# Designs tried in a protein design chat: miniprotein binders against a2bj90. Part 30

Target 1, 235 residues: a2bj90
Amino acid sequence: MSRSARRKTSALNTVLRVVEVFASIQGEGPFTGTYSVFVRLAGCNLRCPFCDTRYAWSLEAGKPLGVEELVEEIARYEPSLVVITGGEPLLQRHPLNSLVEGLESLGLRVQLETNGILPAPARDEQLWRVYHVVSPKDVPVRVPGAKLHPSWVDYARATGRAWFKFLVANEQHVREVAEYVAKLGIPRSRVYIMPLTPEKLDMKELLELHSRIASLAVKWRLNFSPRLHLLVQLP

## First folded at step 15 (miniprotein)

Design NB5
Fold by ESMFold2, look of step 15:
Structure NB5 (fold): chain B 235 residues (1-235), chain A 84 residues (1-84)
Amino acid sequence: as target 1 above (235 residues)
Amino acid sequence: SEEIRKRAEEAIREAQELLKEVIERAKKTGDEDLQWLAKLAEIYLRAAARAFQKGDYDKAEFYLDLAQEIIEEAKEMLEELKRK
């Protein structure tokens, strides 16, 4: 048996619990506007009250899917970006690294969305080379149990492959974010503030909230993240 | 429990009544930032009420707390403007 055959067999036998795979536009963060395939992994280590993807909280919500089959499915969409999200994708870290290996072998660009509670990638992980958008939930929204792992700041500094995105409602929240990132040594260039948008806003309210948070981003010299998919009515 | 549900329901109603007054007072000031703050509180209080009606009490509490913080901020600003 060759090393190539063993590697292929290992990737084929690695299983992820997947809630959904779909094509859309990345609506948030540094890759906003990019034609993307989203892979939503099951399981989460938080129970955020504002979560819009509660159906992904339980590992049982995901169907088992082989990594090789998943890579083939993703590739058929011809995405410009593969967004791995969830729940919390790092709960399935081992098979996730296998998925990343398969996607990168096809030259596909990968971004992971994480709440940052679990540690940042180690240098010997495939995830080390992937882009990460880290959304801490301990400031300003203060979700219980949501402490950001300190390794994410070191990872961002060492690699330049992580950004930090915060949900905010008003200027008081932005001030809290600014204090938080300054204390942790996170450069402003890696920080995004994003409007906390409840369900059922009409378009006028949605636009005004975006406008107000964008104005605060300019005032505080932080990056602004829209929720573009809401503005253009995509999933 | 039923007692917690009734307390939450009453807290939402009380916040709605207070917010009605805050909105009217904010409008009379002509201060655009205060008027936005009042509108923002209304957005989150509406989200709390919707979540409560659906039985999502964790979401309701989150948005109620947020709305109450913003209402208190608006009240403080109204008192600051009155003292001038």
Scores: ipSAE 0.836, ipTM 0.921, lowest interface PAE 0.7, mean pLDDT 91
Fold by OpenDDE base, fold request of step 20:
Structure NB5 (fold): chain B 235 residues (1-235), chain A 84 residues (1-84)
Amino acid sequence: as target 1 above (235 residues)
Amino acid sequence: SEEIRKRAEEAIREAQELLKEVIERAKKTGDEDLQWLAKLAEIYLRAAARAFQKGDYDKAEFYLDLAQEIIEEAKEMLEELKRK
């Protein structure tokens, strides 16, 4: 490979397509309540009917940002956690590894949100070192083209840095999650169930749905993920 | 297509009628869990109807199917409560 080809490949590894960067409270999963900077990456390999961030589905919806500039922007917020989300962040795997390296060099904690379709991080990736919340879209809610990549189970076992977050509506969905994770050998301590909330729920309905799903989480001995940002009216 | 739109509209209407019957029966039982299921079905069916009105048929179908699943669960619970 010529020096020019190596420079072009290095430049491709240093630019992310970013939809938005904002500070808020992590509303979901094991880091609920954490002051976080959210980096929403552009592009998704799914078209979930219930997706609240459809504007991130196209890569073209994101602006190209340099990794170094993005690290500096994130650092100015003094976050307790950096949450990498989007459509599917792992579609930008190479520059995302460079971003993680930059953030970790500043001592920042990083959490990735992924749909789990793409392979888990390998040991040689910077992504291996961060936290991952995997949100499968094949159980109990079935999105066309969704299938959990088996390497996420292996990654969770090897590192203890992965959790699995499932959208649920009722007890039948919670049962399906319990059976699915048992079959895969995922320990219940790594499983979160989260209310499937349609857009524009009123606060009373939203709270009652949270209460009902939380009670099911206790009954089935699973962790509960709120949608805390919706309850407290944050981004 | 106009045919897909019409079928989705008919399916939402049928689910609304069925849900109305379930809500009326649920109120007569006084069972709080059954009343919740009826309300949950209403939440999702409203989401389906809103999606349909916006021309988001994938979202409409998704929430319609979910509402139908909850309606069937509520019917099963109604039959169990009649046997007690």
Scores: ipSAE 0.833, ipTM 0.929, lowest interface PAE 0.6, mean pLDDT 93
Fold by OpenDDE base, last read:
Formats: C-alpha cells, structure tokens, sequence
Structure NB5 (fold): chain B 235 residues (1-235), chain A 84 residues (1-84)
C-alpha cells in the first residue's frame, strides 16, 4: 500500500461532518439534568416523519471538522457530559471512535444517541467504553427500514452501558414496548419511555402529556424520560 | 400530486369532524381519561394539519394515523361507559 493510500485513509478517520456544537442540559434519558455539550453529527439512515432535526439528515448539512479541533472546542465548555447525537452518529463510526478516544483522554464522559439500526460497538472500538442511549424506531412507532440490531441487546447485557428509549403516545404504545423488551430479554431497568411530543405544544399540554406518560411508566414499571429541555426552554 | 393532497385534506377534515363529536361526548361523561384521549387526539390532529399546510405529507400522514388510533380508543371507551 502506497504512502498516499495510508494518508488518505488516515485523513478519512480524522474528520467528522458536524451540524452544530452547543452547551445545554441533557433533557432526556438516564443523564437528565446533566450539563452537557451536544455534538450533532450530520447524516441519517432514516427519514422519521416526526424527526425534530431534519436539517441533519444530509451529510452535506454538516461542516467537516477535524477530530482534534472538535475535542478542543468541546473541552472549552468544561462539560459534565459530552452527548454525541444528530442524524445517526454511527454513520461516521471511524472518525467517531477517534473523537471518543480524544474526549476520554481528557477524562470527559461520553454518551452516544443512536437509532440502534447499525451494529453495537465491538470490544476493540473506543465506542465500547462510552454510554449509549438507543432509540429504536421499529416499536411502537414503525419507521420504514428501522430494525433494532440484535447486538445492542448483547452490548447492554455485557457492559451495562446501554439504555433503550422509546417514544410513546398512549398506554397501547407502552404495552407494545413492554412486550417488545420482554421478548428481547432487555431488563426493564434499562428501558425508558418518553412522550411523543409534536412541535408547538403549549406548556399546559406539554406538562399534561408528561404527567400521563410518567403515570404509565409507574404502572408498567418502566423508567420515564422527560423532554426536560422543552419544559425549561433550553436547546 | 394534487389528488394526494386533496385526499389528505379530506381525511384530516373527516378526522376533525369525528373528533368534535368525541370531544362533545367526552365532556358529557365527565370521565377524565376519556377527556384526556380526546385532547391527545386533538394535539396530534393539529400536528397533522400543520404538517399538511407546510406540504410535509409524510409528517401529516403520521400524525393523522396516530390521531385516528386515539380517536378509535376514545370511541371504544365511550361505548364501554354507556354500558355501565
């Protein structure tokens, strides 16, 4: 292999397409309330009709950023957590492993948000060491082409560093989640239900929807994820 | 196509009419869970209508289907409450 081919492969592993970087509070899942830097990556393998971040669907919507420059940018915020999200982050798996290595070298905690379609991290990946919140798009809502990759169940069992977050509207959706996770052997302690909130809800409607879904979480013995950022009007 | 747009507009209108009837019945029963289902259907149907107005037919269809599911759940609950 020529020196030119090695330089091209090394350069491809050191650049991410990034839509935005911002500081906020993690509003969802097991890290709710944590001061976080969000890194929204470009590109998605789905076209969810309810997606709030459609502007991130194209890889071209992201700017190319070097991993080193991105680590330095993130570190300036002094975050309690780095949340890697956007489209589907695992579409940029190779440079994402390099990003995680850089962030972990600074002692920063990392959480990935993924739709779970792509395989879970392998043991030799830097991504194996971080936290993962998997948001399946096949249950209870069915997005075409969405299917949870089985390796996420194995990863969750092996590491204890994965949680599964499901969008729900009513009790029937919560039932479907309970049946689905039971069938897959996912422990209920790793399952979060979150209200399916359309855009432009008023605060009264948003609060009532949160209350109803939280009550269902208790009834069905599942964890509840708020959309805290919507409740407190943060990004 | 203009035909797909018209069909979607008609489906949203029909769901709006049906939802009005459900809301009126829900108010008469005084059942809080039924009133919530009617309100939840209204939330999603408004999302469908907004998506439709923007020409986002995939989002409109998604929220219309979800609103229709909740409207049917509310109707089932209404029929159960009449039998008590």
Amino acid sequence: as target 1 above (235 residues)
Amino acid sequence: SEEIRKRAEEAIREAQELLKEVIERAKKTGDEDLQWLAKLAEIYLRAAARAFQKGDYDKAEFYLDLAQEIIEEAKEMLEELKRK
Scores: ipSAE 0.831, ipTM 0.928, lowest interface PAE 0.6, mean pLDDT 93
Fold by ESMFold2, fold request of step 20:
Structure NB5 (fold): chain B 235 residues (1-235), chain A 84 residues (1-84)
Amino acid sequence: as target 1 above (235 residues)
Amino acid sequence: SEEIRKRAEEAIREAQELLKEVIERAKKTGDEDLQWLAKLAEIYLRAAARAFQKGDYDKAEFYLDLAQEIIEEAKEMLEELKRK
């Protein structure tokens, strides 16, 4: 049961179920504003009522793509950041590690978006070396079945490559987030609060909501995440 | 499911009626934070109503619950301001 006994696999022979690949600006979290290629993987282990990407919930929504093909497609965009998102990308963990290996071999910076239910990367995974934005869905917006796996806090402490992002509507939600992260031992520097934005807000409403949540972030000494792509009307 | 749908529709109507009163009272105070709170409740209640009209009852319930929480917060602030 040593590492030597583990079956060797080729990173270029695996298949991912991919919903879409597109270029845009990372609009959320610590990498906000970065020219990015988004890779949306199919499948999700939650059914969040506020989810903006319900079309990615089913594995059937994804088309099978080989990792080599996907790396080549991504590279042609010349991205500053590759954002792996979904549904929940860690449902396809093994081929995802192969994708990360291919992207890292080209010197591309990778950031994963996850709801944090599945465990954080192990030290011998390619995913160990990339950045993660973890969006727990059990506080303050309490989605049934959501629970942050404690390994993400350990991973963040060990590597400094994970941040935690929370959707909030008002100060009561921010207070709940502050209590939650304090209880878990998550440093304020790793915490982002982001406005909970329903569909079809006019621009004035969208801006005011951003302004109000940003002010709360300052008041509570937390980081603020916009939904920048909504403000600038990008996908 | 038909009874759940009828309860949700009634709850949205009740919240809409209550919110109209809260918005008017908030305007009379001149308090910008309270007026924002009332507007925020309106934003989520509209999202609930839109989701309900499209048959997305999970989304409707989610935003309705949020709107109701914010309406209660606004009512508390209105009561507090009255006692000053």
Scores: ipSAE 0.835, ipTM 0.923, lowest interface PAE 0.7, mean pLDDT 91
Fold by ESMFold2, last read:
Structure NB5 (fold): chain B 235 residues (1-235), chain A 84 residues (1-84)
Amino acid sequence: as target 1 above (235 residues)
Amino acid sequence: SEEIRKRAEEAIREAQELLKEVIERAKKTGDEDLQWLAKLAEIYLRAAARAFQKGDYDKAEFYLDLAQEIIEEAKEMLEELKRK
């Protein structure tokens, strides 16, 4: 069969286990405020105690969805950004690269959210060309088994397409982050600190915590990430 | 398992008692940063207690440890203010 026919057949056979697809705003990191479609992939290699998306931990939580039909669904939203999140999306790395290829062919901008345990993209992966927000969980929150793979620092330096986002509660945590990123050679322009927000905060507490962490970001010359979707009550 | 649960319950109660004293002492100082630390510890200790009641013991332990660290920071600030 022809090259084009074989390629179409191969794309039809690639599936992802998907928990949900929805439109909202990106509430965190460098793309905060962007009209986005979120694709939450099933499966995670961590069990963070503070995780607010525990329903995505198991691969069985996701339904199999063909990459071609997923691309069509995403495109109907006319997103300004496609956010691939989860669990940990890199657990489904091979079909994820197929999804990225489909989205890129339509000119859609893509951002991946990852805990950084699995290696950064290789140059020959479709994921090499997209944006990444890496959220290490070994410092300051010290989740067991959450070692950042060193390739993410190399990837960020080589491409300029990765940022590092850290959950912090107080200045002691910010000091730990500053020491950590300095040892790894991550420039502060690529670092975001974000408030560690437990469930059931009232709006006054949520705003106070944001204000305090933002002040620390200025003091330590780091970028601040809100959890904007919580402030404006969007998913 | 039951021993770990009972120990966690005791640790939460001990932290709640200590935090009550820290909140009262922080209020008397009038120091806004110290009062914020006390409030922050209360936020995370409340999260720990809530998680414990739901049987989410890994979340409870995480927030309890964090609250205890912040309580110790607040106690150190109180001692520094006493010396001033």
Scores: ipSAE 0.846, ipTM 0.926, lowest interface PAE 0.7, mean pLDDT 92

Design NB5
Fold by OpenDDE base, fold request of step 20:
Structure NB5 (fold): chain B 235 residues (1-235), chain A 84 residues (1-84)
Amino acid sequence: as target 1 above (235 residues)
Amino acid sequence: SEEIRKRAEEAIREAQELLKEVIERAKKTGDEDLQWLAKLAEIYLRAAARAFQKGDYDKAEFYLDLAQEIIEEAKEMLEELKRK
């Protein structure tokens, strides 16, 4: 194996395709309300019809950024949390582990957003140490090619650093989530339901939808995730 | 294809007609949960129609199917309310 091949592989592990980096409030899941830097990675293994970030589906939509440069950029925001999102961040798994290592070396907390199709982190990955919000796309809404990888349930049980966030429209969807998580042995304390919001929903309808889904969360004894950024008009 | 577009347009129109009937019936019952389902179906059906107008047929189909599910739930609720 030539010295040139090892240098090319080392360079591939230090560059991410990044769509955008911005500071905002985490609007969703267990870290709702947290001042966060969002790193939106390019590329997705799904084509969800309801996706609000379709511009991130192509790897070519991202710019190549060095991990070190990206760590320095993130650190300048003094974030309470670094949220790594995108299309599917785990498509860039190798340089993403290097990014996490850099961020953790600065004492920064990291949360990954993933669709859960790709395997959960292994114990030898830097990603094992961070928080994960898994958003399955097979229940109750079924996206073609979506299937939760079983290792996420094992990771959640082993680490306590995973949560599962489901898009729901009505009580039937909440029932399907409850049955699904019960079947998989996911603790209800790790389950979030979130309103399935179409684009350009008016604020009154958005608020009423939040209220209805939150009431269902209480009824079904599940956690509720708002779309807080939509309610407060932040990025 | 033009055929897929035409079928999607017809399906959206049929869902709009059906939803109109559900909304009218929901108003007569005064049931708040039924009125919400009718409104929720309207939200998703509007999303389907907007997607269709943009040529995003995958999104149009997705929100149409979702609107249809909610419309059927509203119809079931209407039949339950008639039996009480």
Scores: ipSAE 0.834, ipTM 0.930, lowest interface PAE 0.6, mean pLDDT 93
Fold by OpenDDE base, last read:
Formats: C-alpha cells, structure tokens, sequence
Structure NB5 (fold): chain B 235 residues (1-235), chain A 84 residues (1-84)
C-alpha cells in the first residue's frame, strides 16, 4: 500500500460525521438523570416511521469533525456521561472506536445508543469497554429491515454492559417484549420498556401514558424507562 | 399518489368515527381503563392525522394502524363489560 493510501485510510478512521453536540440530562434507560453530553452521529440503516431525529438519517446531514477536536469539545462540558447516539452510530464504527479511546483516556464514561442491527463490539474494539443501550426495532413495533443481531445477547451476558430498551404502547406490547426476551435468554433485569410517544403530546397525556406504562413495567417485572427530557422540557 | 392520499384520508376519517362511538360508550361505563384506551387511541389517531397533513404517509399509516389496534382492544373490553 502506498503512503498516500495509508494516509487516506488513517484520515477516515479519525473523522466522524456529526449532526449535533449538546449537553442535557440523559432522559432514558439505565442512566436516566445523568448530566450528559450527547453526540448525535449522522447516518441510519433504518427509516423508523416514529423517528424524532429524521434529520440525522443521511450521512450528508453530518459535518466532518476530527476525533481530537470532538474530544476537546465534549471535555469542556465536564459531563458525568458521554452519550453517543444518532441515526445509527455503529455505521461509523472505526472512527467511533478512536473517539471512545480519546474519551476514556480523559476518564469519561461512555454510553452508546444503537438499534442492535449491526454486530456487537468485539473484544479488541474500544467499544467493548463502554456501556450500550440496544433499542431493537423488530419487537413489539416492527420496522422493515430491523432484526436484532444475536451477538448483542452474547455481549450482554459476557460483559454486563448492555441493556435492551423497547418502545411500547399497551399491555399487549409489554407481553410481546416479555416473550421475546425470554425466548432470547435476555435477563429481565437488562430489559427496559419505554412509552411510545408521538411528537407534540400534551403534558397531561404524556404523564398519564408514563404512569400506565410504568404500572405495566411493575406488573410484568420489567424496568421502566421514562422519556424524562420530554417530562422536564429539556433537549 | 393522489389515490394513496385519498385512501389514507378515508381510513383516518373512518377511524375517527369509530373512536367517537368508543369514547361515548366508554363515558357511559365509567371504567377508567376503558376510558384510558379510548384516550390512547385518540392520541395516536391525532398523530396519524398530523402526519397525513404534512404528507408523511409512512408515519400516518404507522400511527393509524396503532390507533386501530387500540380501538379494537377498547371494543373487546366494552363487550366484556356488557357481559358482567
């Protein structure tokens, strides 16, 4: 390989397509309430009808940012957690491993949000060391082309650093989640159910929906994920 | 197509009429869980209608289907409450 080809491949591993970087409270999953910097990566392998971040679906919607520059930007917020989200962050796996390495070198905790279609991290990836919240799109709500990659179940068992978060509307959806995780051998302690909220919900309706789904979580012995950022009107 | 738009508009209207009947019946029973299902269906049907108005037919269909599932659940619950 020529020196020019090595420089082009090295540059591709050090640049991310980033839609936005912002500080807020983690509103969802096992880290709910944590002061976090969110890094929204561009590009997605799905087209979920209920997606609230459709502007991130195209890779071209993101700006190219160097990993070093992005680490410095994140560090200025003094976050308790760095949340890597997007469309699908694992579409940028190589530069994302470099980002994780940079953040971990500063002692920052990292949590990834993924749809679980792409393979889980391998042991030699920096991504192996971080926390993952997997949001399957094949159950109970079925998005065309969504299928949970089985390696996420193995990763969760091997590391204890993965959780599974499911969107639900009613008790039937909660039942389907319970059956699905039982069939896959996912421990209930790693499962979160979250209200399926449309955009522009009334606050009273939003609170009642949270209450109903939380009650179902208790009944079905599952963890509950709020949409805390929507309840407290944060980004 | 204009035909897809028209069919989606008709399906949303039909679901709105069915939901109106369910809401009226739910109010007469006084059952809080049934009243919640009727309200939940209304939430999703409003999301479908908003998506439709924006020309987002995939989102409109998604929330319409979800609203229809909840309407059928509410109807089943109404028939169970009548048998008691």
Amino acid sequence: as target 1 above (235 residues)
Amino acid sequence: SEEIRKRAEEAIREAQELLKEVIERAKKTGDEDLQWLAKLAEIYLRAAARAFQKGDYDKAEFYLDLAQEIIEEAKEMLEELKRK
Scores: ipSAE 0.833, ipTM 0.929, lowest interface PAE 0.6, mean pLDDT 93
Fold by OpenDDE base, last read:
Formats: C-alpha cells, structure tokens, sequence
Structure NB5 (fold): chain B 235 residues (1-235), chain A 84 residues (1-84)
C-alpha cells in the first residue's frame, strides 16, 4: 500500500458519520435515569418496521465528524454517561474504538446500544471495556436479516458488561424471551423486557402498557425497561 | 402495487370489524385482562392504519400482524371464560 493509501485508511479510522448529538436522560435499560449524551451514528444493517429512527438508516444521513472534535463536543455537556446509538453503531467499528479511547481518557463512562447482529468486541478492542445493551431483533418479533451473534453471550459471561433488551407486547412474547434466553444460557439477571410502543400513544395508554409489561416482568422474574423518555416527554 | 395496497386495506378493515366484536364481547364479560387485550389490539391496529395512510406498508403489515395475534389471544380467552 502506498503512503497515500495508508494516510487515507488512517483518516477513515478517525471519522464518524453522525446524525445527531444531544443531552437527555437515558430512558431504557440498566442505566435508566442517567443524565447522558446521546451520539446517534448513521447507517443500519436492519430495516425494522417499528424503528423510530429511520432517518439514521442511511450512512449519507450522517455528517462526517472527527473523533477528537466529537470527544470535545461530548465533554462540554459534562455527561454522567455517553450513549452510542444510531442505526447500528458497530458498522463504524474502527472509528468507534477511537471514540471510546478518547472518551475513556477523560474518565467518561460509555454505553453502546446495538442490535447484536455483528460480533461482540474482541479483547484487543477499546469497545471491550465499555457497557453494551444488546437489543435482539429475532425474538420475539422477527425482523428479516436479524440474528443474534453468539459471541455476545460469551462476552456477557466473560465481562458482565452486557445486557439484553427485548421488545414485548404480551405474555406470549415474554414466554418466548424466557425460552430463548434459557436456551442460549443468558442469565435472567442480564435480561430486560421493554414495551413495544407504537408512535403517538396517548399517555394513559402508554402508562397502562408500561404497567402490564412491568407486571409480566415480575411474574416471569425478568428485569423491566421503561421507555422513560416517553413517560417524562424528553428526547 | 395498487393490488397490494387494496389487499392491505381490506385486511385492516376485516381486523377492525373483528376487533369491534371482541371489544363488545369483552365489555360483557367484565374481565379486566380480556378488556386490556382488546385495548392493546386497538392500539396496534390504529398504528397499522396510520402507517397505511402514510404509505408505510412495511410498518402497516407489522402492526396489523401484531394486532391479529392479540385478537386471536383475546378470542381464546373469551372461549376459556365461556367454559367456566
């Protein structure tokens, strides 16, 4: 490879395609209630019919941002957590490892949101050190092309830094989640169920749906994830 | 195609008619869990109809299928309550 090709590949490892950066409360999973900066990365390997962030599906929907500039932007919010989300953040794996390194050097905690289709972090990646919330799209709802990569189960066991968050509508979905995690040997303490909410729900309907799914979580001995941002009307 | 759109519109209409029957039967039983299932099906069927009106047929199909699953669960529960 020419010196020019190596410089282009080095520059490609330091630039992310970013849709948006904003501060809010983490509304979902094990870090619910945490003051967070959200970094929504562009590009997704799925086309979930229920996706609320369809505008992030194309890589072209994101602006190119340097990792250093993005670290400085995030740090100005003084976050208790940095949440890397998007379409699928792991499509930008190389510059994402550089982003994590920069954020960790400032003592910032990082949590990744992923659909779990791509392999879990390897031990030599900076991503190995951070927290991961894996949101499978193959159970109980089946999105075409979704399949949980088995390395996420191994990563969860090895590190204790992964949780699995499943969208559910009813008790049958909760049963399917319980059977699936038992078959894969995922500890129940690492499993969250979350209400499958359509857009533009009435607040009364939203609260009742949360109550029903939370009761099922207790019955089935699983953790419950709210959609807290929807309940408190935050981004 | 216009044919796919027509079939989806018919399927949503049929699900709406079936859901009306389930809601009226659920009200007569007084069973709170059955009334919730009927309401849950209504929530998803409204999402399907809104997606269809926007031309988002993948989202419309997804929420229609989900509404139909909940309607069938509600029907099974109605038949169990009649046997008690």
Amino acid sequence: as target 1 above (235 residues)
Amino acid sequence: SEEIRKRAEEAIREAQELLKEVIERAKKTGDEDLQWLAKLAEIYLRAAARAFQKGDYDKAEFYLDLAQEIIEEAKEMLEELKRK
Scores: ipSAE 0.833, ipTM 0.929, lowest interface PAE 0.6, mean pLDDT 93
Fold by ESMFold2, last read:
Structure NB5 (fold): chain B 235 residues (1-235), chain A 84 residues (1-84)
Amino acid sequence: as target 1 above (235 residues)
Amino acid sequence: SEEIRKRAEEAIREAQELLKEVIERAKKTGDEDLQWLAKLAEIYLRAAARAFQKGDYDKAEFYLDLAQEIIEEAKEMLEELKRK
């Protein structure tokens, strides 16, 4: 795609409220280990007690950035993957679709991270064409108001571009996840369990928790997600 | 309220005392899974205590509840090992 196509997108006067843009590795889910640029959008529709990124909860925490400028900034990193995260990025859905359009015009691969409360993309949205890691917060961690929208399961079946990632502490949590995904019809090949890691764990504790949750993933025939960025001390 | 906050503080202290006992009993068994449960409870109880001291009561309550559930699991395992 040409630079004039990017200028056509910016003619929509789309602005995103952005907390931070940085390069790192994707430490979680199906794209673990990929050189990535992270775009953290402001605003969240949850207040998870375990949230690592509370500084992104308020929309006011984000600075307004034009989509065209943001695309150029991201492109300079030459990422293998662009990870759109937040807060909850779907709260800024309209300008987010413009950002995705710009990134895809440059051939950049995009992954969105979402708590799944807002509906999955419609077929006519640019977001329809990107990858999604959906992290429901109603099981096992039971965050109030965190009900997974059922459209995400339909979207995953229709496109093969969504996976479901769950924070777990122990086998009881894994059992709850297994029951939850079975009831919703989410195939286990689309399910990741990931260790619930509070702040200030030393490396030995962090590795041991990873080892225990990975063993449970094997036992329950689910995929395992590390928090690799914590193990290698990247943001 | 202040009364609910005081009860939460008492619950954390009670859990800390119980966990010390569970850790000691777990070590005496030599059972690695039981020792892990005790350590896991310690991890989350530390997170609860730290959050409480910082005034983050939602985080404190979340990790306290989780720690208490794991302590109960460890106690059940101790009883099962006692019967063996």
Scores: ipSAE 0.833, ipTM 0.919, lowest interface PAE 0.7, mean pLDDT 91
Fold by OpenDDE base, look of step 19:
Structure NB5 (fold): chain B 235 residues (1-235), chain A 84 residues (1-84)
Amino acid sequence: as target 1 above (235 residues)
Amino acid sequence: SEEIRKRAEEAIREAQELLKEVIERAKKTGDEDLQWLAKLAEIYLRAAARAFQKGDYDKAEFYLDLAQEIIEEAKEMLEELKRK
């Protein structure tokens, strides 16, 4: 490979397409309640009908930001956690590894949100070191083209740094999740069920739905993920 | 297409009629779990109708299918309660 090809690949590894950067409370999964900076990356490999971040589906919806500049921006918030989310963050895997390296050099904890379609991090990636919340889109809700990549199960076993978050509506969905994770050999301690909420719910309806799904989580011996940000009206 | 829109509109109306019957029956049983299923189906069917009104047919179909699944679960529960 010519020196010019290596320079072009190095320059491509230092720019992310970013939709938004904001501080809030992590509302979902194992880090619920954590003061976090959210980095929403542009581009997604799915078109989930229930997606609340459709504006992030196109790569062109993101602005190009340098990794160094983005690390400095994030650090100014003094976050307890950096949450990398988006459409699908792993579509930008190369510059994302550089971002993670920069953030970890400052002692910042990083959590990735992914749909789990793309392969889990390899041992030589900076992404290997961070936390991952995998949100499969093939069970119990089936999005066309969604399939959990098997390497996420292996990564979860090897590192203990992955959790699986499933959208559920009722007990049948919770059953399907329980059967699915048992079949894949995912430990129940790594499984979260989360209520499938439409965008415009009344607060009473939202609370009742949370209560019903939380009760099912206890019954089925699974972890419960709230949508805390919706309950407390944060972004 | 206009045909897809029309079919989706008809399917939402049929689901609304069916849900109305389920809600009325659920109120008569006094069963709290059945009343919840009926309410949950209503929540998703309202989401389907809102998506449809916005021309988001993929979202409308998704929430319609989900509402229909819950309506069928509620009907099964109604038939079980009649046998007791």
Scores: ipSAE 0.838, ipTM 0.930, lowest interface PAE 0.6, mean pLDDT 93

